# VHH binders against GTPase activating protein homolog 4 (mgp4): the designs that were tried, part 6

Target 1, 192 residues: GTPase activating protein homolog 4 (mgp4), of Dictyostelium discoideum (Social amoeba) (q54qf4r322to513)
Amino acid sequence: IPIEEIMFKQKSKFPNLDIPYILVLLVNLIKKLDNGMGMKTEGIFRIPGHTSEVNALKKLINEQGEYQFPPDLYSIHPIASLLKLWLREMPQPLIPNYVYDKSLECQSIEEFIVFFKFLPASNQKIITYLAGFLNELVQPDNVVTSKMNLDNVAMVFAPSFLRCDSQDMILANVDREKTLVKLIIEGYLKLS

## First folded at step 4 (VHH)

Design y07 (from y01 with L104I; framework vhh_7zox_3)
Fold by ESMFold2-Fast, scan of step 4:
Structure y07 (fold): chain B 192 residues (1-192), chain A 120 residues (1-120)
Amino acid sequence: as target 1 above (192 residues)
Amino acid sequence: DVQLVESGGGLVQPGGSLRLSCVASGFTFSDNAMGWVRQAPGKGLEWVSDIYSGGSTGYADSVKGRFAISRDNAKNTLYLQMNRLKPEDTAVYYCAKHYRSGWIDYFDYAGQGTQVTVSS
């Protein structure tokens, strides 16, 4: 469902939250699980969660109306996979399709910041939140064990930020999409 | 559950050849585009090659004419034949599954990868 509808539905329960609760839930689970070592998990966001576990989590979100999961479904890879999948399945991607081509023209953090200010306020808030999380994820103390550096994280998250609607251009635009996501992560401190 | 298991890496001298294999399970292999991506030490991910369900192929300029991607749908197996290897081809090679919606996720269902080292 559209982000405006998500925000409206959660307002009574989470009146002070400016972004979808599901994102906060999944990010906090990643940080908290495995005795606080979640972000240090080898291959995090690269190694997929088992499809059955990801689908079970997705079903609970869709059918229960509450974002509470049984403890036996709390494991890093399925939760990380669900975060990427939830973003990827948004009706409009975080970088809206109508500015897709313009987004790929950004070659510096400064150019991206100018572009970023043209996005809808809700998209800006979600991108800022995710940029902060991903900026933390790619810090050296996490990367030495996770093996997921800035380039790796940008590559695996590109489909969660952008959606190429031209089949013939998907592979041609891979490096350009990765570059944009790197600018988002690196530019985090300037997005606030 | 979707699984991709890579094999066939190793140490070879410049000019040598290797064939990488990737055994897929948990999805209808014949319906999906497949590819190879690599990561050299200290570098980012680089797309190497892809093959669509219909058999059409694509290659990065750096490997074109030297590498050949193929698939055996009866065995759910993806291959990368690597010829005339160069030191610059040294990398961990990952098998990747593409989604039908026309987007690509290089690490969904990838295994640990397979190390290829080209050195004298």
Scores: ipSAE 0.000, ipTM 0.093, lowest interface PAE 18.9, mean pLDDT 80

Design y09 (from y01 with D105E; framework vhh_7zox_3)
Fold by ESMFold2-Fast, scan of step 4:
Structure y09 (fold): chain B 192 residues (1-192), chain A 120 residues (1-120)
Amino acid sequence: as target 1 above (192 residues)
Amino acid sequence: DVQLVESGGGLVQPGGSLRLSCVASGFTFSDNAMGWVRQAPGKGLEWVSDIYSGGSTGYADSVKGRFAISRDNAKNTLYLQMNRLKPEDTAVYYCAKHYRSGWLEYFDYAGQGTQVTVSS
């Protein structure tokens, strides 16, 4: 369902959230897992969670609402996989298809910020939230253990931010999509 | 112009070891994920191992504990240390410039390959 509908449906339960609850929940789980060491997990967001565990987690969150996570229920990888998958399967990607080509023209943080200001307000809020999380994820104290630097994180998250609607351009655009996501992560402090 | 040149293959007995090398040119090696894929006679391509620019490594279940991937960014060189080789490891091994898109893995370029034969 569209972002506006998600925000409307969660308003009664989570009136103070400007971001879809599931994103906040999954990010918080990643940060708190393994006694706060979740973001230091080797291969985080690269190593896929098992499909059955991702599906079970999705079902549990949908049924429970305010999900209370037992530490031993799921490893970091299914939670990280669900975060990427949920973003990837949005009806419109965070960088809307109608500005896909324009987004790939950005060559600097400054150019991205100009582009960013023209996105819908809801998309800007979600992108800013995720950029903050990803900017934290790629700090040296996390990367020394996770081995997932800025370039790696940008690569694995590109399909969660953008959707190439031209099948024959998917391979040709991979490096350009990665570059845009790097600009989002690096430019975080200038987004709000 | 992306170029990958593999070397280090050969004939080895079961239980033996080989070290494969791949020299890359035509792109910024240190910024790219690199991997090894193989093709056994009469079979399809099989992913063997990869290494991201940040150092994160992955291995196919068939080679875990026996193979080790590494890179030397100063020399634009990718390595695969193969230990305790088995007859089923017999294949042409290809070096690949690699990227991952969500649930999918892509190799946007592969080299010419180097033959590894494990036989008594």
Scores: ipSAE 0.000, ipTM 0.227, lowest interface PAE 13.9, mean pLDDT 82

Design y10 (from y01 with D105S; framework vhh_7zox_3)
Fold by ESMFold2-Fast, scan of step 4:
Structure y10 (fold): chain B 192 residues (1-192), chain A 120 residues (1-120)
Amino acid sequence: as target 1 above (192 residues)
Amino acid sequence: DVQLVESGGGLVQPGGSLRLSCVASGFTFSDNAMGWVRQAPGKGLEWVSDIYSGGSTGYADSVKGRFAISRDNAKNTLYLQMNRLKPEDTAVYYCAKHYRSGWLSYFDYAGQGTQVTVSS
């Protein structure tokens, strides 16, 4: 599976890291940027980074394999957009397509935990890591400035967790996908 | 159809050198990051080296300083120059193509492999 393929390449350099390095790098960068105020940025993950800047960052990784960005590209919105884009472009989403419908049937944290245990171990680790970050992001001390509460964050991150492969169901499933991501974020401490 | 054909493997003594080649077809070679992975007898798959379309390279710590990856885009060919070979380098070496150039750092295709045996 794709996650295992990504992980095996970093194992010799980062033996204690069970999460793709790029995700840890981008999350840490968001936390560190703007003198530690990155997570308090108004509209974080909702306001897109400029297309040219996001594409420049992606191109550096694509063509050079580098995660060392020019200083002028170190800003919250492009970095946040890059994180969401990387997850969206995975060959298989974090909630695999083969369990998409079953995932949307979860109505409580307890039901999600039962479902979650059947996911591949690597998917569980990444989801747990992201849930922890997103749970931190939606705390009141961040939300008062960012204006990105649990509902807002769940909405903008749903396409990074799930992929609806039925064209006529995309609109119908928007709210259901948001509800699932809310359960993931709220249930973070019970995932491990 | 994507095809990767490796060659250059063989039997060498410790301290020797080999140069592996991989001829690629069925995709735009110059736009894709390429790599080498290996599998020793009874062991799992190990990443060895990458080269990106822009020319930057990466190496596993176990081979750094001894191996050199390179590419010839005009010939659609990937190379691995292996120097100061050790018995621990004994493995089947696979040429591999990155999924989505290099963005996701995931291999979506590998060749049949070429055997490298380092033995006295």
Scores: ipSAE 0.297, ipTM 0.643, lowest interface PAE 3.1, mean pLDDT 86

Design y11 (from y01 with Y106F; framework vhh_7zox_3)
Fold by ESMFold2-Fast, scan of step 4:
Structure y11 (fold): chain B 192 residues (1-192), chain A 120 residues (1-120)
Amino acid sequence: as target 1 above (192 residues)
Amino acid sequence: DVQLVESGGGLVQPGGSLRLSCVASGFTFSDNAMGWVRQAPGKGLEWVSDIYSGGSTGYADSVKGRFAISRDNAKNTLYLQMNRLKPEDTAVYYCAKHYRSGWLDFFDYAGQGTQVTVSS
């Protein structure tokens, strides 16, 4: 469902939350799992969660009015997979389709910042939130055990930030999409 | 821009005491209900205690008579005095800002929490 509808529906329960509750829920579950070792899990976001577990989590989120998960009942991989899937399945990708080509022209953090300020405010807030999480994820303390460095994280998250609407360009744009996501993660501190 | 910073955890023997603190910023602390939630290893989240802006308090049955919640509005600080600690009190303790229903707001506002370990 559209971001506006999600924000409207969550307002009564989370009146001060200005990004979708599900993103905060999944990110915090990842941070809290295994006594805070979630982000240190080898292959996090690369190793897929089992399809049945991802679908079960998705069903719970779609059906529950009260969104409490027992974190101890779920491994990291299904939760991480669901975060990427939820972003990928948004009706409008985080980098809107109408600026897809323009986003891929960014070659530096400075160029990305100029581009970023012209995005809708809701997209800026969500991207900033995710950039902060991903910037934390790629710190050396986590990477030593996760083996998921900046390049790896950018590659696996590219389909969650962007959606190529040109079938002919999908393969040609893979590296360009990865480069943009790297700029988002590296530029986090400049996004506010 | 809500920020909650927990402190005061540590290792204590059964029967011991600890006082947890939570420094709040980014909202009008005095106008909001505050609480503590905890997560023991391998378990889900458990509500521990809350305190309303007017001073009314609530406690989980597991901690009644042993824990005392309090607040200092001038310092934007929430406290949890834990007495007669038991091994089953071992958990990460999170400071939470109260919402209209449930304790899901701790997913938004609680920091990394503070570890309490009760062991000999």
Scores: ipSAE 0.000, ipTM 0.109, lowest interface PAE 15.1, mean pLDDT 79

Design y13 (from y01 with H98E; framework vhh_7zox_3)
Fold by ESMFold2-Fast, scan of step 4:
Structure y13 (fold): chain B 192 residues (1-192), chain A 120 residues (1-120)
Amino acid sequence: as target 1 above (192 residues)
Amino acid sequence: DVQLVESGGGLVQPGGSLRLSCVASGFTFSDNAMGWVRQAPGKGLEWVSDIYSGGSTGYADSVKGRFAISRDNAKNTLYLQMNRLKPEDTAVYYCAKEYRSGWLDYFDYAGQGTQVTVSS
């Protein structure tokens, strides 16, 4: 459930891994599937996987303590959907609620880096890992076929990075959240 | 093409032992980590054990101290020695090839499985 608890449980199997195993599992599946063409799939992360397939995959991971079976029965879209869903369902989002408003004040990569350094170490590591993956995803070689450029990816991932707890502001903050996620993806090389 | 063929399952009483075997073909067996996963009736898949190309092993807490995984690279064969079997060990056992990416393992192929039934 909490990141700290997840990290503690995986130590015996993955002692050198400092982020949740499920994230790396799902990212690696996306990279490996279709003979390495997963990231080139049209509409990846935008086209939802079928609810039944996402739920079946979620059940499998839960029953294995986040240790996964081969992807023979999965397509890209359910795996991509589960990655976003798992992040969205975290007890505390990657950008914690207590700094939500502060995060939306960032206007540049430099400002985001200053903000980023005040986040808990576990959140920094996960954000850095995801930023690297998303930065790779939005490269021209992938975008030509996927049609998921930086703007598209930032839009679909915003709910996985942040959670607006004020219903009155959800629609008003959509573009601000997208802008922050764009800064995270573009600033990847400066996060480490 | 990757092919995994399991054998050695059967009916055994609680406290008994069974030895599962898995013959692999279609890939360089000695270069790959291998494992066993199981599926009990009406349940999802559960990781049981794995063995890396270098010989180091891992076990689920539920089987630690009772099961022993081993491999014979010359015969392309994976084994699971199961001792002190319990009714809750009843499941279809699958041999699985592991994909590794840095420190990360997941199964990218599984065989047809072999049934293990522990009943008094």
Scores: ipSAE 0.000, ipTM 0.189, lowest interface PAE 12.6, mean pLDDT 81

Design y14 (from y01 with Y99H; framework vhh_7zox_3)
Fold by ESMFold2-Fast, scan of step 4:
Structure y14 (fold): chain B 192 residues (1-192), chain A 120 residues (1-120)
Amino acid sequence: as target 1 above (192 residues)
Amino acid sequence: DVQLVESGGGLVQPGGSLRLSCVASGFTFSDNAMGWVRQAPGKGLEWVSDIYSGGSTGYADSVKGRFAISRDNAKNTLYLQMNRLKPEDTAVYYCAKHHRSGWLDYFDYAGQGTQVTVSS
C-alpha cells in the first residue's frame, strides 16, 4: 500500500515515527541480533534467506501487537532479505518511476542533492533513513567481516530503490542504478 | 550512561492487579517516548504499550482495556497499571526508551526487567 496510507495506519501506534515502522524494526533487528554483530555478517544482503523463513518472518512482523520472533527466525539473512523485498514491493519505488530517467543522470553527490530535494517529503525521509543505515553498514569495521563494501551494497540494494519499467533497458541500466545508490549512501550526511 | 530500573513485579492470581514502575536516568526523560515490552518464558519479545512525550498512548491488542501506561516527568518515572491479569501475561517486563524518531529497537536502552507471574 502507498507510503501515505502506511503512515496513517501506524500513527495511533507510532505517532512520533515519520517512516514506516517495519523498516525501523528490520534495521534494528539486524543491528541487535547476533550479540550486536548483525551488520558484520558475511554476505549480508547478498546471501538470500530461505524463502520459507522470509515468508514466516513477513507474516509474523505484519501482525500488529504480536512481535514474537521464534528462535528459528533469529537469522540475519531472512531479515535482510525481507527488508529488500518490502522495499521492492512498494507500489511506487523510493525513486519514483516518473523521475527514473532523471535520477540516472546524476553523476555527483551535489547533483543528487539537487535532484533529491524535488522528491516527495515522505520519500526523502525514508531515503535519508536508509542512507544512514547503509552508510553505517559500509564502514570499514563492518566490511572487514561482512565483505560487503560500498559497491557490493549499492549493487544488491539498487532494485530496492529503483524500478526499471523498460524490459529492454534493465541490463543497460544496471551500472547506472548502482552509481545512483552509491551517491545516496555517500551523500548521506548532506541529505538532512 | 542511560539507566532504566524496573520494579513492581511479583506473583499474582488470575484477575489480580500489579503496578510496574521504571525509574529513568542519564537522558532527558520528558523529551522521550517510553514503552513497555515483555518476554514470556521460551518466547520472543512482545511490545506491550507506548507513551509519547505529548501524552499519546498505544497498546497491544492483547492488553487493550486492561493495562494503562502513564508517566511522571517530574520523577523521571514510567508506570504500567496491569488489571485483570491472565496466566498469558506471565513474562519479564522491560522498560524501554524510544529514539526521537520513534521506535528504533524492540527495546533500546532497556533495564534488567521485572518478573510478573500470574498463576493460581
Scores: ipSAE 0.000, ipTM 0.118, lowest interface PAE 14.7, mean pLDDT 80

Design y15 (from y01 with Y99T; framework vhh_7zox_3)
Fold by ESMFold2-Fast, scan of step 4:
Structure y15 (fold): chain B 192 residues (1-192), chain A 120 residues (1-120)
Amino acid sequence: as target 1 above (192 residues)
Amino acid sequence: DVQLVESGGGLVQPGGSLRLSCVASGFTFSDNAMGWVRQAPGKGLEWVSDIYSGGSTGYADSVKGRFAISRDNAKNTLYLQMNRLKPEDTAVYYCAKHTRSGWLDYFDYAGQGTQVTVSS
């Protein structure tokens, strides 16, 4: 469903929250898991969770509101996989298709901000929130154990930020998408 | 029914200190892990700290060494001592309880929150 509808539906329970609750939930679970060591998990966001566990977690979140899953049944990988999947499955990607080509032309965060200001307010808030989280994820204290540096994180998250509508350009644009996501993560303080 | 009532917020200058309190009712406080989460203006919810029934604690990297979580089971009260406050700590702070049935988002049982503003 569209972001605007998600925001409307959550308003009664979370009136002061201006991004989708599920994103905050999944990010906080990642930060809290393993006694606060979730972000230090080797291969986080690269190593996929089992499809059955990702689907079961998606069902619990969508249908119950109260979770009945023991910690030992769900490792960090299914939760991280669900975060990427939820973003990838949005009706419109975080960087909407109408600015896709122009976004890939940017060579600095300052150039990106020109286009960023034309995005819907909800997209701007989600991108800013995620950029901050991903910037935290790639700090040296986490990377020492996770082995997921800025380049690795940008690569695995690019499909969650952008969607290439031209099938013959998908492979050609992989590095360009990664470079843009790197700029967003590095320059997140300039987004808000 | 679970009730959580936060207090202790206010306006403080950078480098100052505040102590937040949360009075809990409607459940066996001593059996449950408790935590603090915050939301800055225009931002999402951020986990700050938690404390287990046995006394073990966890902290977000942004607050380690500056904040201290504690509990008084006899008073059903959770505390957050905040030292060396920064403008970036400006947020509404929410008390939250963990359930015994599994992992839940902190906000499912959060109170109304208490506003902390760090400004000169």
Scores: ipSAE 0.000, ipTM 0.134, lowest interface PAE 15.4, mean pLDDT 79

Design y16 (from y01 with R100S; framework vhh_7zox_3)
Fold by ESMFold2-Fast, scan of step 4:
Structure y16 (fold): chain B 192 residues (1-192), chain A 120 residues (1-120)
Amino acid sequence: as target 1 above (192 residues)
Amino acid sequence: DVQLVESGGGLVQPGGSLRLSCVASGFTFSDNAMGWVRQAPGKGLEWVSDIYSGGSTGYADSVKGRFAISRDNAKNTLYLQMNRLKPEDTAVYYCAKHYSSGWLDYFDYAGQGTQVTVSS
């Protein structure tokens, strides 16, 4: 369902939250899981969670209204996979399809900031939140064990930020999408 | 460190009853919402019931009217009274602690579980 509808539905329970609750839930679970060591997990976001566990989590969240599940019954990889999957399955990706080509023309953080201001307000808030989390994820203290540096994280998250609807261009745009996500992560302090 | 220890599971015939218990330690039990979730063979986790620190309760539609959740804050114990059990209630039942910080509300810990088998 559209972001605006998600935000409308959650406002009675979370009136001060300006992004979808599911994102806050999954990010906080990643940070809290494994005694606070979730972000240091080797291959986090690269090693896929088992499909059955990801589907079970998705079903549980849908049945409970996206607020209750016992994360310690699942490993970090299924939760990380679910975060990427939820973003990929949005009706419009974080960088909407109608501006896909224009977004890939950004070659610097300064160009991206100009572009960013033209995105819908809800998309801007979600991108800012995720950029902050991903910037934290790629800090040296996490990377020494996770082995997921800025380039690696940008590559694996590109399909969660953008969706190329043209199969002919998917391979041609892989590096361009990675570069854009890398700019977003590096420039997160300038997005707010 | 949070620890949750479930007990009370077992084999029961359809229409029977069981009472599950969960003894909690490592946190202020009375300040936290608690719940039960279950996992049937080959299936994902299913929320069963929860009870907030103030006493408010919630139930999954599949168990509403048959199950009753309760708590004893003096004993740091959570209970689930299960009546009119059905074969589809067969699952491992887990006690779970809510994460309730500010506006956030989700389960952050679960015990090892207790097996409930409903079969004739």
Scores: ipSAE 0.000, ipTM 0.143, lowest interface PAE 14.7, mean pLDDT 80

Design y17 (from y01 with R100D S101T; framework vhh_7zox_3)
Fold by ESMFold2-Fast, scan of step 4:
Structure y17 (fold): chain B 192 residues (1-192), chain A 120 residues (1-120)
Amino acid sequence: as target 1 above (192 residues)
Amino acid sequence: DVQLVESGGGLVQPGGSLRLSCVASGFTFSDNAMGWVRQAPGKGLEWVSDIYSGGSTGYADSVKGRFAISRDNAKNTLYLQMNRLKPEDTAVYYCAKHYDTGWLDYFDYAGQGTQVTVSS
């Protein structure tokens, strides 16, 4: 469903929340797990959660509506995989397909900020929230243990921000998409 | 830079076998899940199989029981043993560095591919 419809549906339950609750839930679980050491997990967002566990968690979220997770599904890799997957499976990606090519032309934080201001307000809010989380994730205190630096995180999150509709260009555009996501993460403080 | 080099494709008769290899470089092979995807003429990419760093494996229903994925971490090499091949298995096979869940859109790199043709 569209972002605006998600926000409308959650308004009764979460009237003060400007972004989809599922994103806040998954990010908070990652921060809380392993005695607050979730973001320091080696290979976080790179090492995939087992496909069966990710699918079970996805089914649970779709069925419960209240997003209550059983304790046996509280592990880093499936939750991290589900966060990326939920973003990837949005009907329109965070960087909408109709501006995909234009987004890849951004070569600086300043150019991205100009581009960013023309995106729908809901997309801007979600991107800003995720940029803040990812900026925190790539701080040295986390990276020394996780081994997931800015380049690594940008690479694994690119499909969650953008969708290449040309099958033969997917591999050719990998580096360009990574570069854009690096600009988003680095430019976080200028997005809000 | 990540580099994946596939080999082992060719022409084979229905019921035959082929073993594909993929030599990886530019990353810590033993820490990453790896997979195979294929593309038949005029069709989209189809996930075939994956193997996680811990050794657990997954297979598409179309190939389960016929194909076996394996890895040799000492040689940075991924393998796909293909048995009881069918004309429907005709495709370019790509080695892919597994990004996350094992679905088609979740491989962050693929190699140049190796052509497999199953025909009498």
Scores: ipSAE 0.000, ipTM 0.145, lowest interface PAE 14.3, mean pLDDT 80

Design y18 (from y01 with G58Y; framework vhh_7zox_3)
Fold by ESMFold2-Fast, scan of step 4:
Structure y18 (fold): chain B 192 residues (1-192), chain A 120 residues (1-120)
Amino acid sequence: as target 1 above (192 residues)
Amino acid sequence: DVQLVESGGGLVQPGGSLRLSCVASGFTFSDNAMGWVRQAPGKGLEWVSDIYSGGSTYYADSVKGRFAISRDNAKNTLYLQMNRLKPEDTAVYYCAKHYRSGWLDYFDYAGQGTQVTVSS
């Protein structure tokens, strides 16, 4: 379902929350698990969660929502995998397909900011939220343990931000997509 | 009419202890996750600790091993025991009600805050 519909449906439960609750839920689980050490997990977002655990977590969240389920039921890797999967499975990616080519023309943070300001408000809010989380994730105190630097994180998250619909360009665009996600993460403080 | 009434803040020397209390009313306290967040002078809001209705507790790295969050559901009261306080712990501390769970960084209500100053 489209972002606007997700936001409309959650408004009665979360009137002051301006991003999809599932993203906040999964990000906070990553931050809080292992006594606040989740973001320091080696290979976070690179090492996949087991399919059975990802599916069980997805089912639990769908059935119980955010209410009173035990956080230690699942490890970091399934939660991280579900976050990427949920973004990848959105009907429209965070960088909408109709501006895909234009997004890849951005060569600097300043150029990305100009592009970014013309995206729908809901997309801007979600991208800003995720950029903040990913900017935090790639800080040196996390990277020394996680081994997931800016380049690594941008690479594994590119399919969660963008979707290439041109079969002949999929491989050619891999590095350009990674570069865009790096600009998003590095430019976080300038997005608001 | 949700109310969160805080107490226990004050001025203490480094290495000292304080216990913050938050008395809740106007909602089913036992069903809600509760937390503490703080704001140091000139800085943004920092999450400190959360406690689930079932008693599970979580702490920020900066306070782990020094602070202990607890709740008394019979008294509708949330506590934060703060030990081995440092000047860096100086902040306004807010009692916060999570919307239903505690897994969202979404507080639908916060108390008025209580000032904690750690100074020699």
Scores: ipSAE 0.006, ipTM 0.261, lowest interface PAE 10.0, mean pLDDT 83

Design y19 (from y01 with G58R; framework vhh_7zox_3)
Fold by ESMFold2-Fast, scan of step 4:
Structure y19 (fold): chain B 192 residues (1-192), chain A 120 residues (1-120)
Amino acid sequence: as target 1 above (192 residues)
Amino acid sequence: DVQLVESGGGLVQPGGSLRLSCVASGFTFSDNAMGWVRQAPGKGLEWVSDIYSGGSTRYADSVKGRFAISRDNAKNTLYLQMNRLKPEDTAVYYCAKHYRSGWLDYFDYAGQGTQVTVSS
């Protein structure tokens, strides 16, 4: 369902939250799992969770009016996989399809910020939140154990931010999509 | 129905070599990036290597200079040439289909993997 409908449905429970609660939930689980070592997990966001565990988590979340998980119920990989999957399954990607080509023209943080200002307010808020999380994820303290540097994280998250509507261009655009996500992560402090 | 069948594992002495194979079916192999992941006893999954459809390769720091990933698109087969094996390379090795966009995240492994044991 559209972002606006998600935000409307969560209003009664989370009236002051400007982004979908599920994103906050999954990010916080990643940060707190394994005694706060979740973000240091080797191959985080690259190594997939088992499909059965991801589907079980998705079902559990969809059946809850209030999302609460025991931290020991699931490992980091299924939770990380579900975060990316939930973003990929949005009706419109975070970088809307109608500006896909224009987004890939950005070659600097400054160009991306100009582009970013023209996105819908809801998309800007979600992108800013995720950029903050991903910027934290790629810090040296996490990368030394995770082995997931800026390039790696940008690569694995590109399908969560963008959706190429031409299968002929998917491979040709891999590096360009990665470049845009790198600009999002690096530009985080300039996202208001 | 995606199927990945791994083979080539076994017992080898430190410093030895093994070549793993993965026969793929149920998708257009030549259009897809492929990789290897492994799971050592009592540990989680560790990414080992990727090869893209265009031939570009990536390796984990732990295996750089010792392992070589390759593919034979005519045979729908992925390979991992493992040289100068160490006891720390002991693991079940899984062949993985890389997903750029779709239902699964990054990899899907359909087989039970192939066991590699490095011991004296």
Scores: ipSAE 0.000, ipTM 0.114, lowest interface PAE 16.2, mean pLDDT 80

